# VHH binders against o26223: the designs that were tried, part 38

Target 1, 191 residues: o26223
Amino acid sequence: MKLLWTSQHIKVTVHIDGKVSKMDVLEAIKTRRSIRKYQDREVPEELIDKILDAAMCGPSAVDERPWHFIVVRNREMLEKIPEVHPYGAMVKDAPVAIIVCCDSSLEKIPGFWVQDCSIASQNILLAAHSLGLGAVWTGVYPLEDRVEGIRRLFSIPEHVIPFSVIPLGYPAENPGTRDLFDPDRIHLEKW

## First folded at step 3 (VHH)

Design a55 (framework vhh_8pnl_2)
Fold by ESMFold2-Fast, scan of step 3:
Structure a55 (fold): chain B 191 residues (1-191), chain A 119 residues (1-119)
Amino acid sequence: as target 1 above (191 residues)
Amino acid sequence: QGQLVESGGGLVQPGGSLRLSCADAGFTFSYYDMAWYRQAPGKERELVARITTGGSTNYADFVKGRFTISRDNAKSTLYLQMNSLKPEDTAMYYCARKPFEEIVHFDYWGQGTRVTVSA
């Protein structure tokens, strides 16, 4: 069988287009929850591709787009992440994780790469949710012990900074949604 | 999981041209940076050219202006167009695949294709 479906073919195929979620943007934002329990089921490469495409669509300071991504599917490597990330225990049970990194050589404005990589991380979470997957953001930067642990584990060069580790998979839990609207945090015309 | 298979090597005269191909049997080709390395007799394996998932290219100084790396994601195939070949280009050429990071470690190597440039 000659099946060579990649992200570059998504827009030209009927079958791949059928995988796009119909969830409203506001509904996706309001219903997304951190998911830490995953089914024992692999995530198709085309869904990871769509998630990474969404990650790169975020706004970036002076369009510096400093993000790079490591996709980890190797079970042995996933099982080693909790050794260097104390709050990443769930990563060992995920079928895949994405490590969001900053290539500092692409930075044009000092410090804004943190905001750029935060936006990319959030887009991963929202895109995963919209595609029927669950994910959670586990923090790496600015905790130096985690930064160096992840760097060493994945052979990340010194000019590249690991920012977050995001395990994802088909959800094995449903925590429901939250009502977080707080009008006391809204000030009209001035503080 | 697919293997990388190199082809297109051969014997050419100095100044000649060859086009190397590297085929990946898997669906993952478009998600990885790809590279060509070479190993000359009695020397360490060295990077020749790299191409990212987005199409950005990097070349070793000794091949700049003579070699062109390209990829066809629909065919899961990596190419190296080699022009103005020199005896110093004689080597076994390998393609390699890795995730989105620097070229220090590549996770898959092919068996290689031999290029000989005779004097």
Scores: ipSAE 0.000, ipTM 0.085, lowest interface PAE 21.4, mean pLDDT 81

Design a56 (framework vhh_8pnl_2)
Fold by ESMFold2-Fast, scan of step 3:
Formats: sequence, structure tokens, C-alpha cells
Structure a56 (fold): chain B 191 residues (1-191), chain A 119 residues (1-119)
Amino acid sequence: as target 1 above (191 residues)
Amino acid sequence: QGQLVESGGGLVQPGGSLRLSCADAGFTFSSYDMAWYRQAPGKERELVARITTGGSTNYADFVKGRFTISRDNAKSTLYLQMNSLKPEDTAMYYCARKPFEEIVHFDYWGQGTRVTVSA
């Protein structure tokens, strides 16, 4: 017998409003793990809508909010993503993926769209986790071959830049917890 | 982000055994699922065996029952015990970290360690 309990991530649910509760923010941040194995179950549109709402609530440089999202549920399209993204093999097995994009026509200050789309991507991961889903951020920008591949596959206009591909679904794996606190990276008052 | 260094390959007769090792000098070894791949002459690289951070293992059908993958997190070392070696096992053997929490993952391939199985 394997000691499988040591590989499980712990989902903490706090009762609120007398029924099923949600994780608080710190629990979500500390227990979120990249999930690359998904159950063969559809994710309801209502949950995708909640995740995208959370994605758009992030801060952005000069409030430019340059993000656009492509929601991919079509199995043939999901199966083509690994052909243009060498580390996106798990996407073909996911029930849905979100492609985070920057519309450069919405950019008000050069270069900060990368931070803006990073914030949106992390909010997707945290929101998915809080809703009982698993997700993983697979990097696209600034790798030119991946950017071009995703652009062509999804008919993305030249003024729009694909930033990340985030497959998500009900998790079929339970990774162990991590202790990442490193006090050597904290400097008091000066470097 | 650390470099992976494979060792333990050599020439062995059919039916023989070899133990490969893969050393990772970085502090992150215990955080990664690890794998052994091989590339035979004229072929693509193929997965041989995988081990998770929790110790669960998975093997390609062509090595099941003959090879054993293991890890020592305290030594940041991955192992592949190869028994009942066949000429078909002749290849360069590479270790790899599987994606974990990276938003961008690259396979870091060392020079590998050569295994030759011949009479």
C-alpha cells in the first residue's frame, strides 16, 4: 500500500451562512497547486463565468484592463493545442481551457500589459481552486513560436497577443503540500 | 532550474544489470515529479519511467517488471535500476524534471548516459 495521503493537497472549507463554505484568500493562495489531470466531467458555464469575472477584477496599469479571453470547449481544438505548445499536452485531456490575451489597442502604457495579463492569469488559477476546480498556467508569451502557433490556431488578430493557456477541470490528482517560505529572500530596511 | 547530471551507463551483456543515477544540485529536487527517458539510435526520445513527489511510479510497457525507478530526496538523486537488459534497451538515457508549478517549463537534457547491451 502506498501512503497516498502524503501526496494530497488539503482543501479547507469553512462553513459560512449555515451551509457549504468557500476557502478564504490565504488558504486559496497556500493550497493552490498546478493540476494537469482532470476528470472526464464538463465544467458548468456558471463556474467559467465566475472565474472570468474574478480574472477581470485584477489591477492593471493606468486601469487599461487590456485582457481578452478565449474559452475553448471544442475537443478538436483542445487536441490541437499540444501541436503548437510543447508543454501543453494536458490541455487535450481538459474539458475546457481559457486563453488569456492582450488587446494591444487597449494598452495605455507600453509593456505593462504583461503584468496585467499575469494578474488575470493568477486570478483565474485562484478562482478555479476556490470553486473546487484544478488548473495550470502554461506559458505562451514571450515565446514567439508559441505566440504564433496559438494565434494561428484560434484566428487571433495581429493586434492581440496570446499570453497564457490555462486548462481547467475537476481535479483527478492531489499533489502534496509545499513549504516555500525562504527567509534568506527577505531583507530588512536595505539589500 | 538546476542542472541534471546522468551517470551509471556502460556496456553490459544481455541479461545483465545497470543502475543509473541522476544528480540535481538544486534545492528544488523534492518538489518535482521526475522521469527517465531514452533515445535509441535513429529513434525519438521516449518515456521509460516516471516517479511522483509522493513516490507513485509509472512505467512504459517495454520495461515493466525489469526496471525500477526510485528517488532519494535527501541526496537530490534519481535512480533507475535496470535488470534483465536486452539489446533493445541500447540507448542514451536522460533524466528530466516534469512540470510542477512553472508557468514556463523546459526540459533540461544533460549529455545523458549511454547504455549498450550487446554480446
Scores: ipSAE 0.303, ipTM 0.640, lowest interface PAE 2.3, mean pLDDT 86

Design a57 (framework vhh_8pnl_2)
Fold by ESMFold2-Fast, scan of step 3:
Parts: C-alpha cells; sequence; structure tokens
Structure a57 (fold): chain B 191 residues (1-191), chain A 119 residues (1-119)
C-alpha cells in the first residue's frame, strides 16, 4: 500500500474570543518570494500597521526588542535610496519601504541585535505576503557604506543602526514557488 | 562567490556589429535570470535585454530587431549580439544576474565593457 501525497492545503481553524480564524502558516512560508516589481497602487496604512505589529512579535535575545522602524512613502526619499544602496534600484518604484533599525541603547546582550533584526525583517516579509503584498529584504548591515548612506539620508542618530531596507507593494510579478527541501542537510542524533 | 566579467566591447563604425560576452565564475549561473544594461555618459543605467532560465527573452524598444541576448549554461556565459549599431548605442555595457532570494548581491554587476560607435 502506498500513501498518496497531494498539494492539499492544511488549514487550522481556531476560535479566538468567539470568532473563527483560519491559519495557513506553512503555505505562507513556502510560497513567499522576493518581489521587486510593484503595481502603481497605494498600500493602506492599516496593512503597514499589521505588518509592523507582526514584526514586533518576533523573539529577541533577553526580550531586548531593539528594533525601530522608519516607514518611507515620500517619492523623493524613495528615489534617493538607490544612490546609497547599489542593489536597491527597485525601491524607487515601490509605493512604500520599511527601514528596520536597531536602537543600540536597548541592547541587553552584545551582538544578538543582528539576529533580533533579522527575525523582524523576515516577519515583515511573511506578514506582507500573507496580506497579498510583495516585498524584498535588501541588505544594509554590515556593509559600512550602506549603513552610513542610509543613516545620512534618514537622519538616523549614531546609536541607531540601519539594518535592512524592505520595499513593498502589490506584486507586479510572480516568480513561482521553490522546492528547496534537502534531506542531506538533516542529521539525526549526531552530525 | 561568482564575479561577472564583461568583454567584447570596442570601437565600431555605424552599421557595424559586436558580440559582448559575460562570464560568471559562480556555480549557480543556470538558475538565474540574466540581463544586459548600458550607461551612456551623463545618463542613467538602463536595461537593454533580459533572458530567463528557460531561455525566454525580452528587449528594450530601442534595440528590438538589432540585438539578440543568449546564454550558454554549460559555459556559464551570457552573450549580447549587437547588429546595425548606431552612435546612440555608445555606452558602457554591464551584465547582471537578476536577484533571487539573496539579501546581498556582491556579484550583481561587473566592471562593464565599453562600446563606442563612431559617427
Amino acid sequence: as target 1 above (191 residues)
Amino acid sequence: QGQLVESGGGLVQPGGSLRLSCADAGFTFSIYDMAWYRQAPGKERELVARITTGGSTNYADFVKGRFTISRDNAKSTLYLQMNSLKPEDTAMYYCARKPFEEIVHFDYWGQGTRVTVSA
């Protein structure tokens, strides 16, 4: 007898405060792709608020939660980002971008802020995808030229470190999905 | 890491032809969409042509019918065949890997190869 494997969606129905919710987290994780082409369509503030709420729900070292976020909608400012970020050309065509920052004064244990801000950045990408938006993480830290360029452009104080720039919008491309499962990277009991 | 290295540029008369090559030392060339860009003096860098992993092509209107983009995955090399060259085609030409899921792209751009079309 053989089991049949299907691409059926598995959904968990949860009752929250008398309301019924459906969640499909694994599908969101597996189908999220970097999106660099956006429709000429505004992203509502309510969706940005939901994305930032999700970003702040990530775990952090010693619960230090060192993240701060700059929301950029001004076209002139978006158009200047590629001048200080050589692989950020798509940002000028996005309706909005989020800059993830670390406030070093909130750091309780040295060095873990990079992991904290990475978690926040990934949560932004996943939340955006779950809401029908596309986004891409463009790397800033630890490239000193990009860190300094973004700092100057957005008047970021010295104790705050710009970590990533994430443009987002309604997607104007569909790169498809990936199947990246590699069992050779899984070790049972020992290396 | 793979670095993109452009070659094949030079001086040519109007109506002439050049073939540009872009070598990618990376082991993952076949999984990336590739593109040619150009930048003329005093102008912004602009897209010339794209080719997908499956071989589908797309061209800027100003080169349609004159330029042909192609790839050789076995040689990890991208090509641009340029025919019927015009003075307006004078530029530095760059090849690029289209970004995938990388948060940092160190090998997105090469140094470029210069094309000069004399009047």
Scores: ipSAE 0.206, ipTM 0.607, lowest interface PAE 2.4, mean pLDDT 84

Design a58 (framework vhh_8pnl_2)
Fold by ESMFold2-Fast, scan of step 3:
Structure a58 (fold): chain B 191 residues (1-191), chain A 119 residues (1-119)
Amino acid sequence: as target 1 above (191 residues)
Amino acid sequence: QGQLVESGGGLVQPGGSLRLSCADAGFTFSWYDMAWYRQAPGKERELVARITTGGSTNYADFVKGRFTISRDNAKSTLYLQMNSLKPEDTAMYYCARKPFEEIVHFDYWGQGTRVTVSA
């Protein structure tokens, strides 16, 4: 909802069911959940701009920044996504979706664009959550039928690879928190 | 996506052996059936051997009993062990991922590695 500057760090104000709470970075990471049910409310363009700014702030291999983004608000287009993405049924009910793409002409090191676009996708999810929105990452790459389906649907050039489709909106569900910390996965000094 | 890079070619005498390698820079190697092809100057590219994700193999008649295809998914590497080499095996050798029906462009081939068998 709001991004506020406080003292020497950024505090994010989150809108939850008409209530406002403050969320720091660790809380955002720990409480972000995949959201697949959305309110019948438009997402302001200002919030989409903030989310995309955050997406582009991620690190990339040799600073190649290969990402491009398609913002989809058109109802007809959103309704066609499930036809080429079997697990994207919720996209038709979202007010907006972001398609994360790799422009292969910007690639400097083979294969690292996958990590680059994964980082951008996760930043979209975290930024959306911090702003009071819900989102979910639906996988496109490396499933070639989905890649080509999305490419044709949105007139994406051959040198550009659609990576993920992320529907987002104001949440109409509130899944519980998860405790995922496992100290057995931490090794000191050596394996 | 990831580029396929062949290596291991060289000059050998008839009856000699070579081991070719194909390294896949991407993380999706284990998801694809893989193949070795070869092409001599002025000739069409021909299939040498295939290996499925499950490890099943298929060989062209002209290499059966002499060549062995294998894969190491942990290293994202495809191999071709070539024994009892003949002058007619002289060619550029290419590795490839099995193309999908929807793929209409040239993006799943490596650069090739040259094998020369001469007396």
Scores: ipSAE 0.000, ipTM 0.077, lowest interface PAE 21.3, mean pLDDT 82

Design a59 (framework vhh_8pnl_2)
Fold by ESMFold2-Fast, scan of step 3:
Structure a59 (fold): chain B 191 residues (1-191), chain A 119 residues (1-119)
Amino acid sequence: as target 1 above (191 residues)
Amino acid sequence: QGQLVESGGGLVQPGGSLRLSCADAGFTFSNFDMAWYRQAPGKERELVARITTGGSTNYADFVKGRFTISRDNAKSTLYLQMNSLKPEDTAMYYCARKPFEEIVHFDYWGQGTRVTVSA
């Protein structure tokens, strides 16, 4: 049995008996890596739906939730992203990309949308990793040329700001894990 | 000044050879695509050669058949073997690493190593 719903013109199909990741939250955070090489393999719509659901669950300033998402699967559009994003070459080889945007009309406190969209972007990376996918955050805002290039390419209206482009797919590389704990950055009671 | 250190440059006569090295003190060298760039006096910086994490290589047309890029992941070192050197190869040579975990990538450049091809 399948349930259908619609959000932001996206129709979502829910499988009642879906697979669940066994990765706990700390494991997901510590083992997530930026992935720029993808298998030639389609990502199911149901996984994108789960990722976007997780993206919208992040905290935001005064619960303003200014984020909008563009899901790009069209090969021709993915191939054009490197033309306006000089470090987005891997996007053309990804089966899908998510563009995280801020609708400035939803902003309640000026400037906090950057933090809100950063949280949404990181949740996309963590959710993708937990579902067996690889992804990478390629920065758009605040680089003016990239913002306008992406806006033009995807017909994004003036009051909406493209924040990040996140290609994702099944990983074709395994960079391993990092040990980044630095106790010198922890101060007890005072600086 | 960062973790990339180029070496091996020098003065050589036309037709000579040099091997450039780029040492990366980082523990993640094997996870980066690496490249050699050069900048000649009065010219823009240009890509010379690129090598992926898997060892695939790409060369600028002006060095194909003369230069060979390679990497030794165990030594965290990138190499550029330069044969049949020409006066036109005179430049400052830089190694660069591709993005890893950066949200915004800025090429990590070393100080460069100078190559002069002159009689």
Scores: ipSAE 0.199, ipTM 0.602, lowest interface PAE 2.6, mean pLDDT 85

Design a6 (framework vhh_8pnl_2)
Fold by ESMFold2-Fast, scan of step 3:
Structure a6 (fold): chain B 191 residues (1-191), chain A 119 residues (1-119)
Amino acid sequence: as target 1 above (191 residues)
Amino acid sequence: QGQLVESGGGLVQPGGSLRLSCADAGFTFSNYDMAWYRQAPGKERELVARITTGGSTNYADFVKGRFTISRDNAKSTLYLQMNSLKPEDTAMYYCARKGFEEIVHFDYWGQGTRVTVSA
């Protein structure tokens, strides 16, 4: 095409399709979808920092905040994740993944670290979506084979538990939105 | 995790109708999005229709207007009403149970039920 022939000279127009639009909190929650296909495009470090800042802002039982994060950009490491995580095939094609971990030495109330790390994982998904990125939560805990596989692959200490692997990038798919409101699950005043 | 059992397949002439059923013996059927897939000989397994826990439906373009997916949570049963059947609809039909997309889940498949459309 004639446009492809002149594309080497017309780079300023590429910036308009990368523009991030703001959305309110309810819109972000309702329109976030799991994204498993990513553009071959780097995610800036500044966006990852914003996402991790948001991840750490979740509520935590007795303010224990047991979460730690591993940011994986190394292609060889990303390519090994599907070997230990059968539903992690898309991670090979993601420019970056975040592994959410629990440092059990920070736990103050037994078992609540699961809720804490779930909240952190959801905040990563919402923050990524709000910044124009796509992500998906691939579950690690409580599936022992995946926990041990990820622990071994990333040299995670025994007192730290890998909870989720979240690949993210600029989305290369748009699955649309879901209508999930079910009034039969709402009980007034009692069951 | 309960077993998915498809039924209702058979031989039908072009323009005919069939109703497929998928019984889920599991006690958490209402918590899962459900789908019908099909696989014709020599082709990949393809999505036919999906239904969410809230009842929202999505259809592949090749069945829109002809097929209707529905669910009965009280009976833990998924249905596919197939009208105006064409020879191209000949395939093994599978139901699938998926957890919500935020949680990694193992896709759970039934054994399938065969639909043959021929004169």
Scores: ipSAE 0.006, ipTM 0.160, lowest interface PAE 10.6, mean pLDDT 82

Design a60 (framework vhh_8pnl_2)
Fold by ESMFold2-Fast, scan of step 3:
Structure a60 (fold): chain B 191 residues (1-191), chain A 119 residues (1-119)
Amino acid sequence: as target 1 above (191 residues)
Amino acid sequence: QGQLVESGGGLVQPGGSLRLSCADAGFTFSNNDMAWYRQAPGKERELVARITTGGSTNYADFVKGRFTISRDNAKSTLYLQMNSLKPEDTAMYYCARKPFEEIVHFDYWGQGTRVTVSA
């Protein structure tokens, strides 16, 4: 691997094979897509650590930072996720998944943990994309059956709430970009 | 609130045909991408076919050339025409809306319709 110096507006990502790409923040946000097909290729622990570091850098209500993360690499456990999550079929084919959780004992303001964990989940998606990986957010909270199913599978204690399951890996699909800008949703000075 | 109701399943001999229907009581059918899934006993649920709001279709390899997905926006109904049925097509068939969403707020909306292919 080679250490590279970057300009103020360019973030350098290094792929495991030594390839490097430069992506600014706006490009990362606009080009990130949900990826549900993954290569049969291991994701290094170093990249997962960088993703989790980015996840914990999100803002949180009154700085409560209620998030906890479970990193799942065990194939048997990944294969059981679709049994409790109907839209999580792709998880069984991913090399790794991150479960974003809220530790309710860290909650300082009722209800804002949902926003906090949403921010952490989005940071995981953006960080993964910036590192050449693909990921998708599969929803758990507020669906009670999914929350309870995930809790049982991963021995999550009662005071901790599973929020999202995010499988990730090197992408095996390349969905096109989307143009989602709608000026009719922008109001100046008044509604 | 819009509920999906599947119908048209039944017992058929190998080589036979069936047409499945999915009625959507909601007011948003024409704005939703739609799909058919199936699940055989002891197997995981699998995608059979998808259709976009604009009519573009996508099929699983195991049904290409045999099944046809279509929609009637005026009747808020999704269809699956199944031809040249095989014993391995035996399953419970489910209708789903917006299977392409990044965060799915809805599980399968229908209770399913059973298809049995047996001599």
Scores: ipSAE 0.000, ipTM 0.151, lowest interface PAE 13.6, mean pLDDT 82

Design a61 (framework vhh_8pnl_2)
Fold by ESMFold2-Fast, scan of step 3:
Structure a61 (fold): chain B 191 residues (1-191), chain A 119 residues (1-119)
Amino acid sequence: as target 1 above (191 residues)
Amino acid sequence: QGQLVESGGGLVQPGGSLRLSCADAGFTFSNYAMAWYRQAPGKERELVARITTGGSTNYADFVKGRFTISRDNAKSTLYLQMNSLKPEDTAMYYCARKPFEEIVHFDYWGQGTRVTVSA
């Protein structure tokens, strides 16, 4: 009956009648899981921007903040990552990946860039989880073959060190929550 | 952190069975996810099966329904029960200790045990 062209649904905002996600910090930390299976759905740029903003809010040794990020959406490039990263097979199936890098020219204290980039990587995982996405940290540094492989694949300069590759997307798996609290690892006053 | 020692490999006819064992002299066996890998001549090392600290299992498609991974935390031993063996299963089999969440490559490998499936 209708003659108007209304075959498209262009809503990009969360519907009130949809599932409302409310996750505090402790819940996000305790329920985040490594996700390696993703829906065939694009992740909006606005969510990637929020994730990267969160990544840059981490503490950094002497506030050196050496982070740089490469956002990879190109399918052919994502499919090449497993060739240089043996445990990165899932990256080719993700709609997007973030490569966390250290610009060594920003380093103020030797070696602490590893902690800085670890914090940025964890913030990416937590931010993704809080936004309804799934992600996994695949390690690059300190494995020199992977560092060099990723560097060549993405034309990364010699003074920049690729640290981690984090594929992310809407999750197509739901692993159970882990109960990891171990009081035997807590010592009062001394060892 | 202790060493991994694989055993149980051998020569078997197609359709036969073998049970592989991996003894972990490590102090903290129960704290690690464990896996079996294999490497055939001229090929790359590939994941066969994985088991978490809680006993959840995952299998490569080419062994589903034929192989069973299990662990005995009291004996610090990992097992791979291999049934309905095929010539394509011929390889050196390795066990490895892995964190549940893979962040980095961990090179905690044993020496391996050889499996040969032939008539």
Scores: ipSAE 0.000, ipTM 0.169, lowest interface PAE 14.1, mean pLDDT 83

Design a62 (framework vhh_8pnl_2)
Fold by ESMFold2-Fast, scan of step 3:
Structure a62 (fold): chain B 191 residues (1-191), chain A 119 residues (1-119)
Amino acid sequence: as target 1 above (191 residues)
Amino acid sequence: QGQLVESGGGLVQPGGSLRLSCADAGFTFSNYYMAWYRQAPGKERELVARITTGGSTNYADFVKGRFTISRDNAKSTLYLQMNSLKPEDTAMYYCARKPFEEIVHFDYWGQGTRVTVSA
């Protein structure tokens, strides 16, 4: 079993199919920000399951779907991530992190697993945001030291490549708004 | 709470199908994570499939594409649709539930229903 079940009493009523605020897709895409500060609150297992369901709904090259996910809630393990990921200091303060991995034995077309795992990672970020959580993508691949550090820490087999580490939780910060539309990057008919 | 009662097991030929049911007499079925486990002779009990309160599902790799877990909260019943059955699926199948407020693993189990896949 790759997923562990855990539950705790939550004082706020949160339901997957019930009384949760929702964003439309464009709003979610435009307002998602990297969140690196989290409340000291547990994230319900039901929300993690919903996020992972969304992660697996991404398109993949030749439908190879090479992604695997490690869900980390153990405080001691979260505290060890910064030792092997220099820019992952915020992970130790998150209630949970998801490690996105590629199983190379599932790869049908060489090299496209990077795009597949990038899509899965982005879906995790958007799904978390839509559910009232904050998250941040911390890069692992293609940095060899980080790949091997995460592999050793989580006993990841040699044919599986850790791609990203995504801590998430209820946000304890509210970053400012950004306006990123740049028409100079849009070319009509030719470069 | 209440007792879990599994049914629907039996003898089936390779390639056949069975639908298992698990009835929970408890009044709080909708608040529980539900799962199907199995135990083959000489092996430890292993997870086959799980379903959350909201209907999100997870499957063991060896049943993906062949088995479907579902729940009917109005009937307090859990199901496992098993297609393309193989001899290695032969086992006692157990329904389990976990109260979402508890911090421990599944603590309520049924008596099981036997599935035998043999020609």
Scores: ipSAE 0.000, ipTM 0.087, lowest interface PAE 23.4, mean pLDDT 81

Design a63 (framework vhh_8pnl_2)
Fold by ESMFold2-Fast, scan of step 3:
Structure a63 (fold): chain B 191 residues (1-191), chain A 119 residues (1-119)
Amino acid sequence: as target 1 above (191 residues)
Amino acid sequence: QGQLVESGGGLVQPGGSLRLSCADAGFTFSNYEMAWYRQAPGKERELVARITTGGSTNYADFVKGRFTISRDNAKSTLYLQMNSLKPEDTAMYYCARKPFEEIVHFDYWGQGTRVTVSA
């Protein structure tokens, strides 16, 4: 019997065009970029399942885990998203999108569902990147017109709030890495 | 698109210099990562240089040592100092506000400023 292991002892495997590479957690975080151009290539269901598993592993206030997910592969439905989300034009060209939702009936602490769904959204982006896919977070909540547009388009009940739309696919662009470290934002011992 | 206005382009001889400016008329400039991109005729846009809110910079390999990106938050202006210009630097140069992962805005791109380096 082995000792109990945490996620930080597990290396993430990335599949790139039939080849396998290993990516650690810090590498995944530092090299993830928003991807808005996708290959005309289907994403296997097994990869979507792994991404959604990772999404549900995020911390949640009082373990309320209010997230629900809609997986959209239907091209006609993907093509309608830009009509209700004016800055989501890239979604129509993606092979699949995930809509992150909050089921308000699962909310135990008012307001913390926003943090919960943000964490789930970021985990989707990191998991996609670790698996050789590209993705981008397009904002829905708190913009009322987008919330109601997405709700109508996907028949989402009134007690469920669409939070983000995340298109994903095999990347057709390769933006470079970012140098975002800013020591002026770090305060020692106090402000 | 609309809210970013580039200027400073022009015709220059090989080995010459130009300074591009980008005025951000529509955004809270200091809150955003800014970038310069370029696009040669018939090609896609490529990243030239980036600058974070704190002033950290990143450059494409083909401009390292020749170009310098800088920002003036008080003037809401982004700059690109271009030295030792080469014919292959000929392109439309675009100022871009970089979204931090959430929303892609229609005003992400300016209309561009043309740089021509004579052969």
Scores: ipSAE 0.000, ipTM 0.132, lowest interface PAE 13.2, mean pLDDT 82

Design a64 (framework vhh_8pnl_2)
Fold by ESMFold2-Fast, scan of step 3:
Structure a64 (fold): chain B 191 residues (1-191), chain A 119 residues (1-119)
Amino acid sequence: as target 1 above (191 residues)
Amino acid sequence: QGQLVESGGGLVQPGGSLRLSCADAGFTFSNYWMAWYRQAPGKERELVARITTGGSTNYADFVKGRFTISRDNAKSTLYLQMNSLKPEDTAMYYCARKPFEEIVHFDYWGQGTRVTVSA
């Protein structure tokens, strides 16, 4: 078993025995950065389970929750991702990657799966950051060559659409935080 | 799950210090975001300081650099260290508990503790 979910009625609660830094949600949102350099350290399965739990808690159109996830730890497979994703070079250096997918058979309203999978992807990034990990969203959809490359590489069926590839690990860089607040983009009552 | 009980208020001279305490008899104090509010005569209650379950803090502009909010989860107690007190700090001070997992429209309030800054 890779995940702590054991049946449709029983889930094993994910536990972390080590110390983890706590931050509130606003701190997590404001301090999260794309991390592309990782320590040569294994990410415990328990942390991946927590991240995927957070990913599935996002809102979705008509509660369709169309997301499926592939967890990739195999070094040979991670090394092949840059062959089909030109900006995915960092994935080969990550200890693990999560591929966010849409199962089109779960779609209840056309087109909203893109927003659903975007929310799941962002939740993965925020959850990873809150647990002391670094991650980056590498875009797959809507670029057809990347979609088909990833589908072929991971034997993804035709009714499932790979949306993003998110490598993650313990960060080996610290880019700091950004100050992006721009009041000129806020309009009161009218433009 | 219990009552919030504020203490530590009193009469103090300008420039003085006080430490307020808020005891929470609840079993799960560590699961709640905590805040200090104040209400001066004839005014609405206003947020003074907030602290998350993880210890992250936020302060109103009028107390930044002078007040420090902290918590002791083992004692189920919230603190407000007030330094360089000014007459305009005179108010009834209340602690409030916010549930972490659910947005509630009400704050759980205690009776308050009175702070008077006067010569």
Scores: ipSAE 0.000, ipTM 0.070, lowest interface PAE 21.8, mean pLDDT 81

